# Ledger of designs, part 14: VHH binders against DNA repair protein RAD51 homolog 3 (RAD51C)

Target 1, 363 residues: DNA repair protein RAD51 homolog 3 (RAD51C), of Arabidopsis thaliana (Mouse-ear cress) (q8gxf0)
Amino acid sequence: MISFGRRKSPAIEETSLATSVMEAWRLPLSPSIRGKLISAGYTCLSSIASVSSSDLARDANITEEEAFEILKLANQSCCNGSRSLINGAKNAWDMLHEEESLPRITTSCSDLDNILGGGISCRDVTEIGGVPGIGKTQIGIQLSVNVQIPRECGGLGGKAIYIDTEGSFMVERALQIAEACVEDMEEYTGYMHKHFQANQVQMKPEDILENIFYFRVCSYTEQIALVNHLEKFISENKDVKVVIVDSITFHFRQDYDDLAQRTRVLSEMALKFMKLAKKFSLAVVLLNQVTTKFSEGSFQLALALGDSWSHSCTNRVILYWNGDERYAYIDKSPSLPSASASYTVTSRGLRNSSSSSKRVKMM
Short names: E, the ipSAE of ESMFold2; O, the ipSAE of OpenDDE; V2, 0.75 times the mean of E and O plus 0.25 times the DockQ between their complexes.

## First folded at step 6 (VHH)

Design d10 (from b07 with T50H T99M Y110W; framework vhh_enristomig; at its last look DockQ between E and O 0.24; V2 from the best seeds 0.00; counts 0 for: pae E 7.5 > 2, grease 25.9 > 24.2)
Fold by ESMFold2-Fast, scan of step 6:
Structure d10 (fold): chain B 363 residues (1-363), chain A 124 residues (1-124)
Amino acid sequence: as target 1 above (363 residues)
Amino acid sequence: EVQLLESGGGEVQPGGSLRLSCAASGFTVSSNYISWYRQAPGKQREWVSHIYSGGSTNYAESVKGRFTISRDNAKNTLYLQMSSLRAEDTAVYYCARGMITTAYELMHGWMDVWGQGTLVTVKP
């Protein structure tokens, strides 16, 4: 379900003309479009947000598409508790007053997005580790759909590469998640059309499936070869904004006896992914299996490749069970504090855990 | 029926040249990602070269500058021109449509296609 954050009323505060001009200048718009808005008298966020996209386009002499984007960005709702499909627009607005932030891909779980700083970061390599059955593939499929959410709905408008080493990718599941995404987009654009007279985005679930490039990899030598060729593929398909590897270690666990060589090869692959992420401004997500160890009278999680591998990735997220609830933990990040968030896997994809919001706390 | 058929393998001396052919049936080579692979006895299958639907090409480091992948759209045939052959190039060479597709194609019953292979032996 698309959630639209409630706008906090500016009614108790009036802005001076100088403050109002500063507000309009804070929107992430081209100088040309910003100049047209100011020249047309749209100097504050409340004046911009109160008009339809057609009226704004007419008054500022811009396209309705440009007007719709401006209205989306001018929406100053603080929605920290329930970020959703429009999360990217709110994050862009919130971060406009801060240092430059990377574009992010929503997981469709706002609690998880919150601990990630708004979603999975572009220009970063993020490792997601967890035990079998915890939902790694579900997250991979979700991200390959969500990267395609148009900019009008707060997404990146990109395409996905899904590299499948285990045969875990289920196209029927990708279709179900794509169908839910299309329904959510239709609800959002219908809301914007009704209240702001914005044009509706048209996209079909089959379009989403066409925009997921699927690479099946059956050996570690094929995996190395593919990684070496991704730069050329992406240079010819510049719309790609996420690369999912599911899983990064599968063939190396099955086929490798030399642990030192295995770690070196995997670290070299991670470095190549980091170079791709930075060169093409895309997100790389490496899914990795972890195992449970019995230590000091309790079970602990350990990554299959150890500490040297961990230094090869920007961010590391660990998925774990807490009773019958699924949780994600930020284990390593240069920019994110350590934090945990619950998530659930539904027929419509990743969502907030309903039991978490209504739960009876157990000791 | 969708199929790939390799030909042109044989014996050659070190430093020699050989051209492999891969005839496609049931689909068009110009619309697909087609690769050459090789497998020496007792070794894993190794990727050799790839041609994208748009015509751009890639090569494994071991064969760069020595091998050239190409296609003839009118004949619906892929080629691998091999030069400066070495003993380590001895392998069965396979043509494949198998690495790259879309989730949409998977939903519509897309399957990878492998040829039966053609043997290349580099003898002193």
Scores: ipSAE 0.535, ipTM 0.657, lowest interface PAE 0.9, mean pLDDT 77
Fold by OpenDDE, look of step 7:
Structure d10 (fold): chain B 363 residues (1-363), chain A 124 residues (1-124)
Amino acid sequence: as target 1 above (363 residues)
Amino acid sequence: EVQLLESGGGEVQPGGSLRLSCAASGFTVSSNYISWYRQAPGKQREWVSHIYSGGSTNYAESVKGRFTISRDNAKNTLYLQMSSLRAEDTAVYYCARGMITTAYELMHGWMDVWGQGTLVTVKP
C-alpha cells in the first residue's frame, strides 16, 4: 500500500511572490529610490513596513528621512486592507489615498514625474502647452509608448490613442522610443529575474507600435466627429489607457470665424474628454500651443484660444525654454503644487537633464 | 496593386437618394479603416464618413442621419447610401483607405489610398 504523498503544487507560492513584488511598485517613489529598495530586497510592502527606518536606510543606501517616508507610505498602504468601507461614504483621507494610488503614466523623466506626482494621472485631463519645437509631440509619443509598460514593470499595460491634427506624428520616432523602452524593460526584468526569479517580459518594439491607435484629423468637423465617437471606440477597446490629442486647437485657429462658437465647441469637447477620462479611468493629454502675450509691461505665455479653455482641464503644464534647456512648469492643478522640472529630449526619448544630476552632488 | 475605385455618382433631384460604391483591390476592406470624403467646387475636401475595421461607423454632422456607410466583405466593396440629398451635397466623392491605423502599419509603409472620385450633382 504505497502511500502516494500528495505533492503540494508549487503554483500557489509563485502567484503570491508576483503579487507581493507588485505592491512595492505601487508606492509613489522615485525610480532611483525604488531601484534601491528592490536592490536591497524590499519588494513587498510587508517587508518594508516591518523594518526600522535606520535599517531600511542602511540596507537601501538612502537617507533616514527617505526611509521614514517610505515606511510611512508602506504602512499607509498596508492599513487600507482592513477598514470596513462603511456604506459609500469615503472620508477625505481615503480620498487622498485613492488619489495617490491612481495609476500614472511615467514620462521616463523622473524629474518631470516628480512634479506631476509620479506621472500623468489617469481619470484626469492634462493640458500640456508650449512653444513650437519645445517637444510637445515628443512627450505625446513618449506617453503613447510608456502607457504600454506592463504592470509587472510598474506600468499600466494599456494601449494608446494618438490623435494627430497637424501631421506631426513620426512613426520612426515612436519606434526609437519603443526600442529604448524595450531595452529599459529588458534591463529591469533581467535584473528581477536574476535576483527574484521574476518572469521576463518580452515585448517587441513592433508590439508597442501595434498598440498605438493613430487618428489623423484634417478638419475641425472631423475632430468633433472623432471626439463624439471616442466613447464607442474606447468601449470596444477597453485596454486603452491614454488619449493624446496633438494639438487640440490647431483646426480651431484657422477655420473658425465665430469666436463665441469656437469657445463653446472647445468647452464641450473638453467636457467630453473629462467624461471619458473618468468613465474609462484613462489619461487624457491635450497638447496645445502657447503664444506670447504682452500684458502689464511683460511678455507672458498664454495658451492659444484664451483662458476659457483652462477651466476645462484638471492639470495644466507649460513647457518653456530656459536658455538651451527645456523646462516644464505646473501652472494649474487641484492636487499638485506649482513646480518646475527640466527635461531632455534624447534619441531614446524623454530623459532627465544632465545638469540635474550635478546639483544633487553639491549638497 | 492597391486601388480604390468609386462608382455610382450622377445627377439627382433634391430629396433624392443615391448609392455610391467603392471597390477595393490589393487589400481587404473589412481589415482597414475606410473613409468617404467629398470636395465641392471651389471648396476644400471634407470628411464625410468612416467605417472602422470592427464595423463601427462615424459621420460628419452635416450628413448625419442622411448618409449611411456600409461594406460588403464578400465583394470587398464599401458603400455610401445617401438620402435626402441637398444642393450642398454636390461634390466629387472620394473613398480613401483610413484616417485611422496603427503606428505599426505606418512603420511598414501604410499610406492613404485614394480613389479617383465620383461626381454627385444635386439639381433641382
Scores: ipSAE 0.184, ipTM 0.513, lowest interface PAE 1.3, mean pLDDT 83
Fold by ESMFold2, look of step 7:
Structure d10 (fold): chain B 363 residues (1-363), chain A 124 residues (1-124)
Amino acid sequence: as target 1 above (363 residues)
Amino acid sequence: EVQLLESGGGEVQPGGSLRLSCAASGFTVSSNYISWYRQAPGKQREWVSHIYSGGSTNYAESVKGRFTISRDNAKNTLYLQMSSLRAEDTAVYYCARGMITTAYELMHGWMDVWGQGTLVTVKP
C-alpha cells in the first residue's frame, strides 16, 4: 500500500501475522507497549506509521506521549534502515528474518497486497489469469509504475519491461496511473518532511514512462526471440525489477495445431522466466486468459497447459467477477494460503473496493 | 527500404467519411504492430488506433464507434475508415510500426518506422 492519508484499521491487516509481529518487535519498546500494539493489530511499521498519534493512542490504549514516541521510532526505523541494536542474539535473529523476506511490488490495492504477502514477489514467476475486461492489463501497467516507487517510500526503485503481445498497452492509461502515483508520493513525502524531517522524493510522470521498456511482439517466433534476448537486455539495464508479459499465450493460441508442442514451448519459456527472476532478483508477471466458466473453485485456462506449466509458475492468481465486483484469488502458491480479495479499477489505478466487508476506521 | 506511405486524406464536411490507407514496403503488415496516430495543429501527437498480427484492434475513446482500423494482407496495406467526422478530427494522420521503445517514446509516437502523414481537414 502506498497511499498516505488512508488509515488502516487493525481488522484489515491480518495478512502474515508472523512477519507483522516481527517488524513491530524490532522497535525498542517496552514489552507492555509491544503487547498493546499487537493486541490492537498494529504489528508492522507501515500500519503504525500510517496513523496519527491520537488514533494510535486510542486504538492501543496508550498515552498520546507514548504514541508519539512510537511513531518517531517507527519513522526512524523505516527511513534510515538502522538496526535498533547490533549486539547479541536478537540482532542475528533479525538478520535471518530479513534474509527470508522477499522484495515485493505493491498493487496499490491494500487488500490484494495483504493476500499476496505484501505485493507481487520478486524472484518469483506469478501467473495472473482472468477473463477479458477484468483488469489484467490494468494490473500489469500498475506494477510497471509501482516498481519504480523509491526504496525510501517502501518500493524497489526499479524499472519495468512490458511485453505486449496483443497491443493492449495504452500509453495514456500508463501516464494517468503514473500521475496518480506521483501525487501519492508527493503527499507521502510532504507529510514525512513536515512531521519527521524526512527527505522529499522528487519524481515526474515522464520519468516513470521513460523507465517502462515497451516491447511489442507480433508473433510467437518474435516472442521466443525476445525471451532469449532478455538476459542480455537486463544485463545492460540492471535496475529492471519487473517483467510483465501481456499475455503469455496469445500468439500460441492462434498459431499451433500440435497441443504437445505448444505446451512444451510455453513451459520452456516459463522456465526461462523463472531463471531470469532468480538470476536478477526481479518479479515476472505472466498475464493469461481464462474461460468465463467457473467450476470446482477455479477458472479454467483458455488454453490448457497441463502439469509442466503449473510447475513452471511460482504463484497463480485468478481474477474474476463476483457480480459487479472484481476479485482476485490465490489459486496456487507454495508460500501463500488460498485467499480472495476484492479490488476496483479507478481513474487513479487499482484501489480497494468500496464494497469491502465492514471495516473499522480508528479515528 | 522500409517505408510506410499514407494516403487518402483531404477535406470533408462535418459528418462525412474518409478512408485512409497506409502502404507498407520492406516488411509485412501481418507480422507487425502498426498504429494510426494524429497530430492537430499546435498539439502533441496522439494515438488513434492499432491492429496487431492477430487481428485484434483498439481505439482511442474519442474515436470509438466512428473509426475502424483494418488491413489487407495481400496488398500489405493498413486502413483507417473514418466516419461521422468532426472538426476536432482535423489533423495530420500517421501510421507507424513499433518494435522496441519506452512508454515515453511510445506516447510521443516515437517508433522505428513512421509514415510521412496525410492531412485530414474537417471544415468547421
Scores: ipSAE 0.013, ipTM 0.414, lowest interface PAE 7.5, mean pLDDT 74
ESMFold2 (binder alone), look of step 7: mean pLDDT 80; pTM 0.806

Design d11 (from b07 with T50S T99F I100V Y104Q M111F; framework vhh_enristomig)
Fold by ESMFold2-Fast, scan of step 6:
Structure d11 (fold): chain B 363 residues (1-363), chain A 124 residues (1-124)
Amino acid sequence: as target 1 above (363 residues)
Amino acid sequence: EVQLLESGGGEVQPGGSLRLSCAASGFTVSSNYISWYRQAPGKQREWVSSIYSGGSTNYAESVKGRFTISRDNAKNTLYLQMSSLRAEDTAVYYCARGFVTTAQELMHGYFDVWGQGTLVTVKP
């Protein structure tokens, strides 16, 4: 077995002796590309294996995609590998390409999308917390529709799972938002067809409703059972790209007496959701009913779930009232700065508020 | 009309076995999510096991390895094979069409359907 590292050391070069005896000229590359690699100082396989695709592309004056293919080819050439090694290298390429082009689910509110970095991120667990009536369910329904926007219209072309613990899901509202989405898509694809000869998308509101899997969960035991079975369900329905839980804590507030066990079970569920998000490259959105307090420039949750819960969620968004207007605040994120954005709930779904720049923000 | 009817309950000694049946009418078991629930005296109803439309199964931790859910599509019937029965398994067992559907089916009035229940008593 041969080990590869991106950082060169004398020990690494000595321990990968078989790599050092294979010269770059032996790679199945065009003479032009091979000449560029050699001229840039990449004369042996170990020198190629120790650099990033970006650095290789710059140094050899080739595309980053060509550089990655060369790096992949160099890596597999160092191993007396099976067919599975080729498949593994291809999966790594697909994963890196997907990370560079990671899709996001629009909220249909561009001000909110902006503070989210373009929308709700796939492979992340996003908690959205707020008081009753603030619009958590509205956002959940909106995302269940918007995940289905075809790639031709800039979307993911996925399906949704909606887990409803409170009975808050209104199918007539989902239909109303689906109808608006179809109208928007028809206008966009009609324009693109007329001016750019692009393919037109044919989707009905009923198709959008058919693509939302709805789970009504009436107890905490049923919630635990569903979470444990969700991996199997998604493996049978691989086109699911968002899982909405509305709400994550409802049954644990009403029916659960052991607070320590409650926190452990909730944290274990959140960890399972994080694993699903990473494994299937989908977004998980956990809606949480909380009482929010503003103190020392940050929001404080009245319902504390502990450190395990905090580590199980990638992003935390707090929804709050500023007078009569709805706002969203990025409370926690490894990649997004703290920011606030107004939103409104219309007959067509979530949209920008005309008041977003009329009032001084609380944050 | 849409209906679920349980049968097979009775008295059994600890360590014994029993098979429950749930006959469905007005809909197809193979196309639906069907679950077994139980309610012990003085306790809330608890979920026991489910079978999904695709044939995947799930179990409560308290019954894993002891109970097996299955279906016979030709007979449109669901089964719960119970083994190594314990005193705490004493309950009325209910069959229910599950908690999963699509939003389109919700618009058309999809409802959970519950059976009448069948009593299982585990006594030494």
Scores: ipSAE 0.444, ipTM 0.622, lowest interface PAE 1.4, mean pLDDT 76

Design d12 (from b07 with I100L T101R G109N Y110P; framework vhh_enristomig)
Fold by ESMFold2-Fast, scan of step 6:
Structure d12 (fold): chain B 363 residues (1-363), chain A 124 residues (1-124)
Amino acid sequence: as target 1 above (363 residues)
Amino acid sequence: EVQLLESGGGEVQPGGSLRLSCAASGFTVSSNYISWYRQAPGKQREWVSTIYSGGSTNYAESVKGRFTISRDNAKNTLYLQMSSLRAEDTAVYYCARGTLRTAYELMHNPMDVWGQGTLVTVKP
């Protein structure tokens, strides 16, 4: 599924939309970059090839280096060029290309996907922290659905593991989000069948629920035991592409007296998840209840037990309220700049906020 | 009705052995993963051992080499053979259909499946 910034009626824009979609899918781009180009309106090779790298970078919200490489690919497609990069710039291009090709899971909020580099990364452990009610569980459920989006729609075609420590998982909500996902996929694949005679892919919402493995854990010892079991389970279910823990700290906050031992156990657990993420090329998402403190024009993360185990996670995302709006902030990442994006929770799942006009850059 | 029923607990001297049984009804043990858990007085419930659908096994470090999990598919029954028992093994032992279910199954059967427990007491 492609995150569009604007929707147009398929009936009115049918021919131009069909041409645009097919040309975008012909380019050898990552799903995240392709999605950004499509959402910015750059869906035809001619529209891409005719702009400068600076204009493309601005319009599609990508780096100027990324825009330059996209223009090079588009020009090669138009002119049947067999040219390759030479000189010292070749290694930097190869490294950028490798990083951009990592599989990512869309959140269904394109503004949030943009600050995440296209979505939640596979082979990474991402911590998502926030206060109660901010939408952590909503994001967890959304990702367990979206990991299943077929590859022909820009997804991973995977399955989900959902580990529930608080009893926060609402199967009715998962069904509602699955129904919205199915509707979006039916619209897209129906269009492709009608105009390009592509095979229709039909999933039912019940199929999506069948592909979410749900584990309820009621104590910290059960949580440790499950984490130790996950490697064997995933080796038997290799189509799993996301593991969500909601929340990672709940039982450790209530049921653990030794704070130093608690930190050690959580850190060991996070390292175990990192090994799973790398070994099976899947995403691990750790949901964590935190308090967010605003001080001197910047946000500070306040954890009940401190944040030393965060070094065991690849990325840290903080969810916070800014007035009446929900925001996500990239607090820590080796590859992503600090940035904020607004999001909203709708009956259909996560979407762009109606009030989102600009991103707030933090730090 | 989906049900698990433990038996075989009792009193034993340190260094002794016991075999616990867990009878399943309403589902097939060979199609699921099944775990043993234990809870000592005043302590949190802890995982002991799991047998997976394919027959592979896993154990907590505290019991590894002393306990053996197995199943009899014809009897639809799970076993835990306990040897070299220590005072620290004193607990109520529970059989649980592994906490795995799909979100679809959760929609149709929201109840957790745990046995009633069987007490093991290791006396000096």
Scores: ipSAE 0.332, ipTM 0.611, lowest interface PAE 2.0, mean pLDDT 75

Design d13 (from b07 with T50R N58Y T101F Y104S M107Y; framework vhh_enristomig)
Fold by ESMFold2-Fast, scan of step 6:
Structure d13 (fold): chain B 363 residues (1-363), chain A 124 residues (1-124)
Amino acid sequence: as target 1 above (363 residues)
Amino acid sequence: EVQLLESGGGEVQPGGSLRLSCAASGFTVSSNYISWYRQAPGKQREWVSRIYSGGSTYYAESVKGRFTISRDNAKNTLYLQMSSLRAEDTAVYYCARGTIFTASELYHGYMDVWGQGTLVTVKP
């Protein structure tokens, strides 16, 4: 959800416009409704046009239907078109800037971050689908570390929940990635201390492991129970800023004749994740196994879940092999264009592909 | 009282196989997660394998493909089937019950109940 800039109350606007003509008299309203608006302090068109129909209805003691009609008339009675266009364009740019300023979790692969708009978005549910071995768990572990990067280093300063359905979480790998993260942070804060007199951050790899809440889930019944418990857990641990599910479908990938019931349960789970993401301003990352096949010379990816599930996620990223290189593709997003980026899995975690251009190469 | 008791250790030649058992009393193995750890003389304790309450299994990279963890709920007993044994597998093997989980606790092997251990010696 987009948050708009501060709006002045009608009373404050009237105080600053004490010499203005009562513009409400120009609206084709009945005397009784006009009297209610004026009595409630709505004497100019800008004060009327700046409020929701519910606020107008409450303040003027009229129905929401009446308030809607009044707002429609006020919108048609703008004092000049240029001013309305300027206000509309400014609002649209404020919304765009708010979207671009939303907290994002870096993947440590700048090429991948670029196609994601800076990283994984908070307040969103992002599905990452791919074949076994493509790096889904590597990305999950990387995000559980990187969510903890402090705000002074450009991160969220949060903690992670990692829900493991397959036993794929490698704690020694998480430590290795945490060690690399600490080294990168020490280099950055050393630079900032030297040039900008900023405070140095002191975080140990063991602290990073301490800040990953790990839940091993062995059945779909346990998965449902945990998801139902998460709201209470996060309300008691509000510093959580990412929830990773690895994988979302493992316990639901059985051949099951009641596909409608399976779809209902998964959709209810997705709705709960979306509510958590919005309520606690955190990122939800759902890792999902997919099947790849070639058709007419192109990769075709079939998600393990049906179309109703895919509509429940904000963003969908597909991981695929292009020869021996790993790629990510933005398959679906309301805010991101379709794009692909290469990534590699190194001893230090996710990084840009080795195919990235280098200035000097000596053999 | 809650207790874990390992058995099945002994001497084997390289490439051989051995099956360890871990008998639980005072609690139900299917209601907890249980890990196998090992410790060679003079070395730190090393996590080997884990089985969760639902039956899912996880392995250290050094033993993956060679060791298999399993359980028999009726006998309230855990097993570690070891194959293709190497000299570096020589250690005292422990089973342990876990109850609390962060990645740090997983890494350090925080467990609330430990067995007494069973010695496995791999030598030619």
Scores: ipSAE 0.217, ipTM 0.538, lowest interface PAE 3.0, mean pLDDT 76

Design d14 (from b07 with S35Y T99G T101I; framework vhh_enristomig)
Fold by ESMFold2-Fast, scan of step 6:
Structure d14 (fold): chain B 363 residues (1-363), chain A 124 residues (1-124)
Amino acid sequence: as target 1 above (363 residues)
Amino acid sequence: EVQLLESGGGEVQPGGSLRLSCAASGFTVSSNYIYWYRQAPGKQREWVSTIYSGGSTNYAESVKGRFTISRDNAKNTLYLQMSSLRAEDTAVYYCARGGIITAYELMHGYMDVWGQGTLVTVKP
């Protein structure tokens, strides 16, 4: 069962901190250097990898050579670098630049983006669950458009894969949202040209539709086959930066009798999506239907696959109605606090629920 | 017109072999992902095999080592060589174009392309 407004307990936060300290202890460092890292607040591999060697040396009061060796060892510990000194140095540099430039995809709703840490994160698998009609497909289509916002406008300049299991993808809606995105980009680039002499970027809505790869999937066996083939497709189309599955569970709810095999297959698919997200530095968004239950005078939401599925995704977002307003809640994330934000579905796509003027949010 | 037409089905005894063909018209098989599917009466359609545009292949676990997918680019035709056939392989076999379309192409009336199917019956 999922509760709205749920927050991480202090015990969970304490456990997370202890685990992060253990990560630093896995590095083959002297006790003196390890103590300096921990006292400076560098307890996990990601915090070490995100810092320059100069900043690490200053913060931990060690030499720049020692700091660089630590970055090299952190990279090796993630099985992402070679063991030679020269190759380790190059891999550490590439890893630092990748981490510093990790992109996020705006939803065009700044309140929602704020609780997401700036937008949907690349290298992550994000599950978005909600009842029919709440706007899951709207968000999927919005992200397929917004991933294409050029880097000059703060976007990723990427392409989208949209996997449609329910037939819920309306290409006319995608065109409508693309038209709004083009207008927003023209407004932004016009402002930047006027005030900062920046180059204007022009895209047509048709270009945006040409950059969404669409797959209609009619059975669970087709879904499994497609997921197995995505790695090769993306390796040949490296400009893909988001994969949207709408919905991940549709065929598994209606057409799958063996529950044990179903759980195994879904877990294997989740692992493949996580590997794709990490390997190609793209966002995977899994849209999932939830059902409502009435219990003891209140409504409870149940995910189609239950609690075990929640551990297969990096982030979980639950969409819900609060009266006649739409809300999103961060139910689970290793990096985001539990929080809620309102959003509205308009003729132009997702927007803040208020009429307050919002500049196009670029990352 | 864009079409797929299967042939080669029939009755065979357990342990026997059959080769299915799928003739394509209106598009080039070497530029698309082509799938073989099967459907037994009362069962969900099951994916069998895929050949990618680049020529690499993939198989369902139930047929791996027994079935071989291939294509003849000059004849614009796909094949499914089936060996060591079992009663559980009894089904109508379909080929389908897995051409990746864009939302732009979808706007302009792209339709899924499936063949009519060919029946394979494995009887003792």
Scores: ipSAE 0.430, ipTM 0.630, lowest interface PAE 1.2, mean pLDDT 76

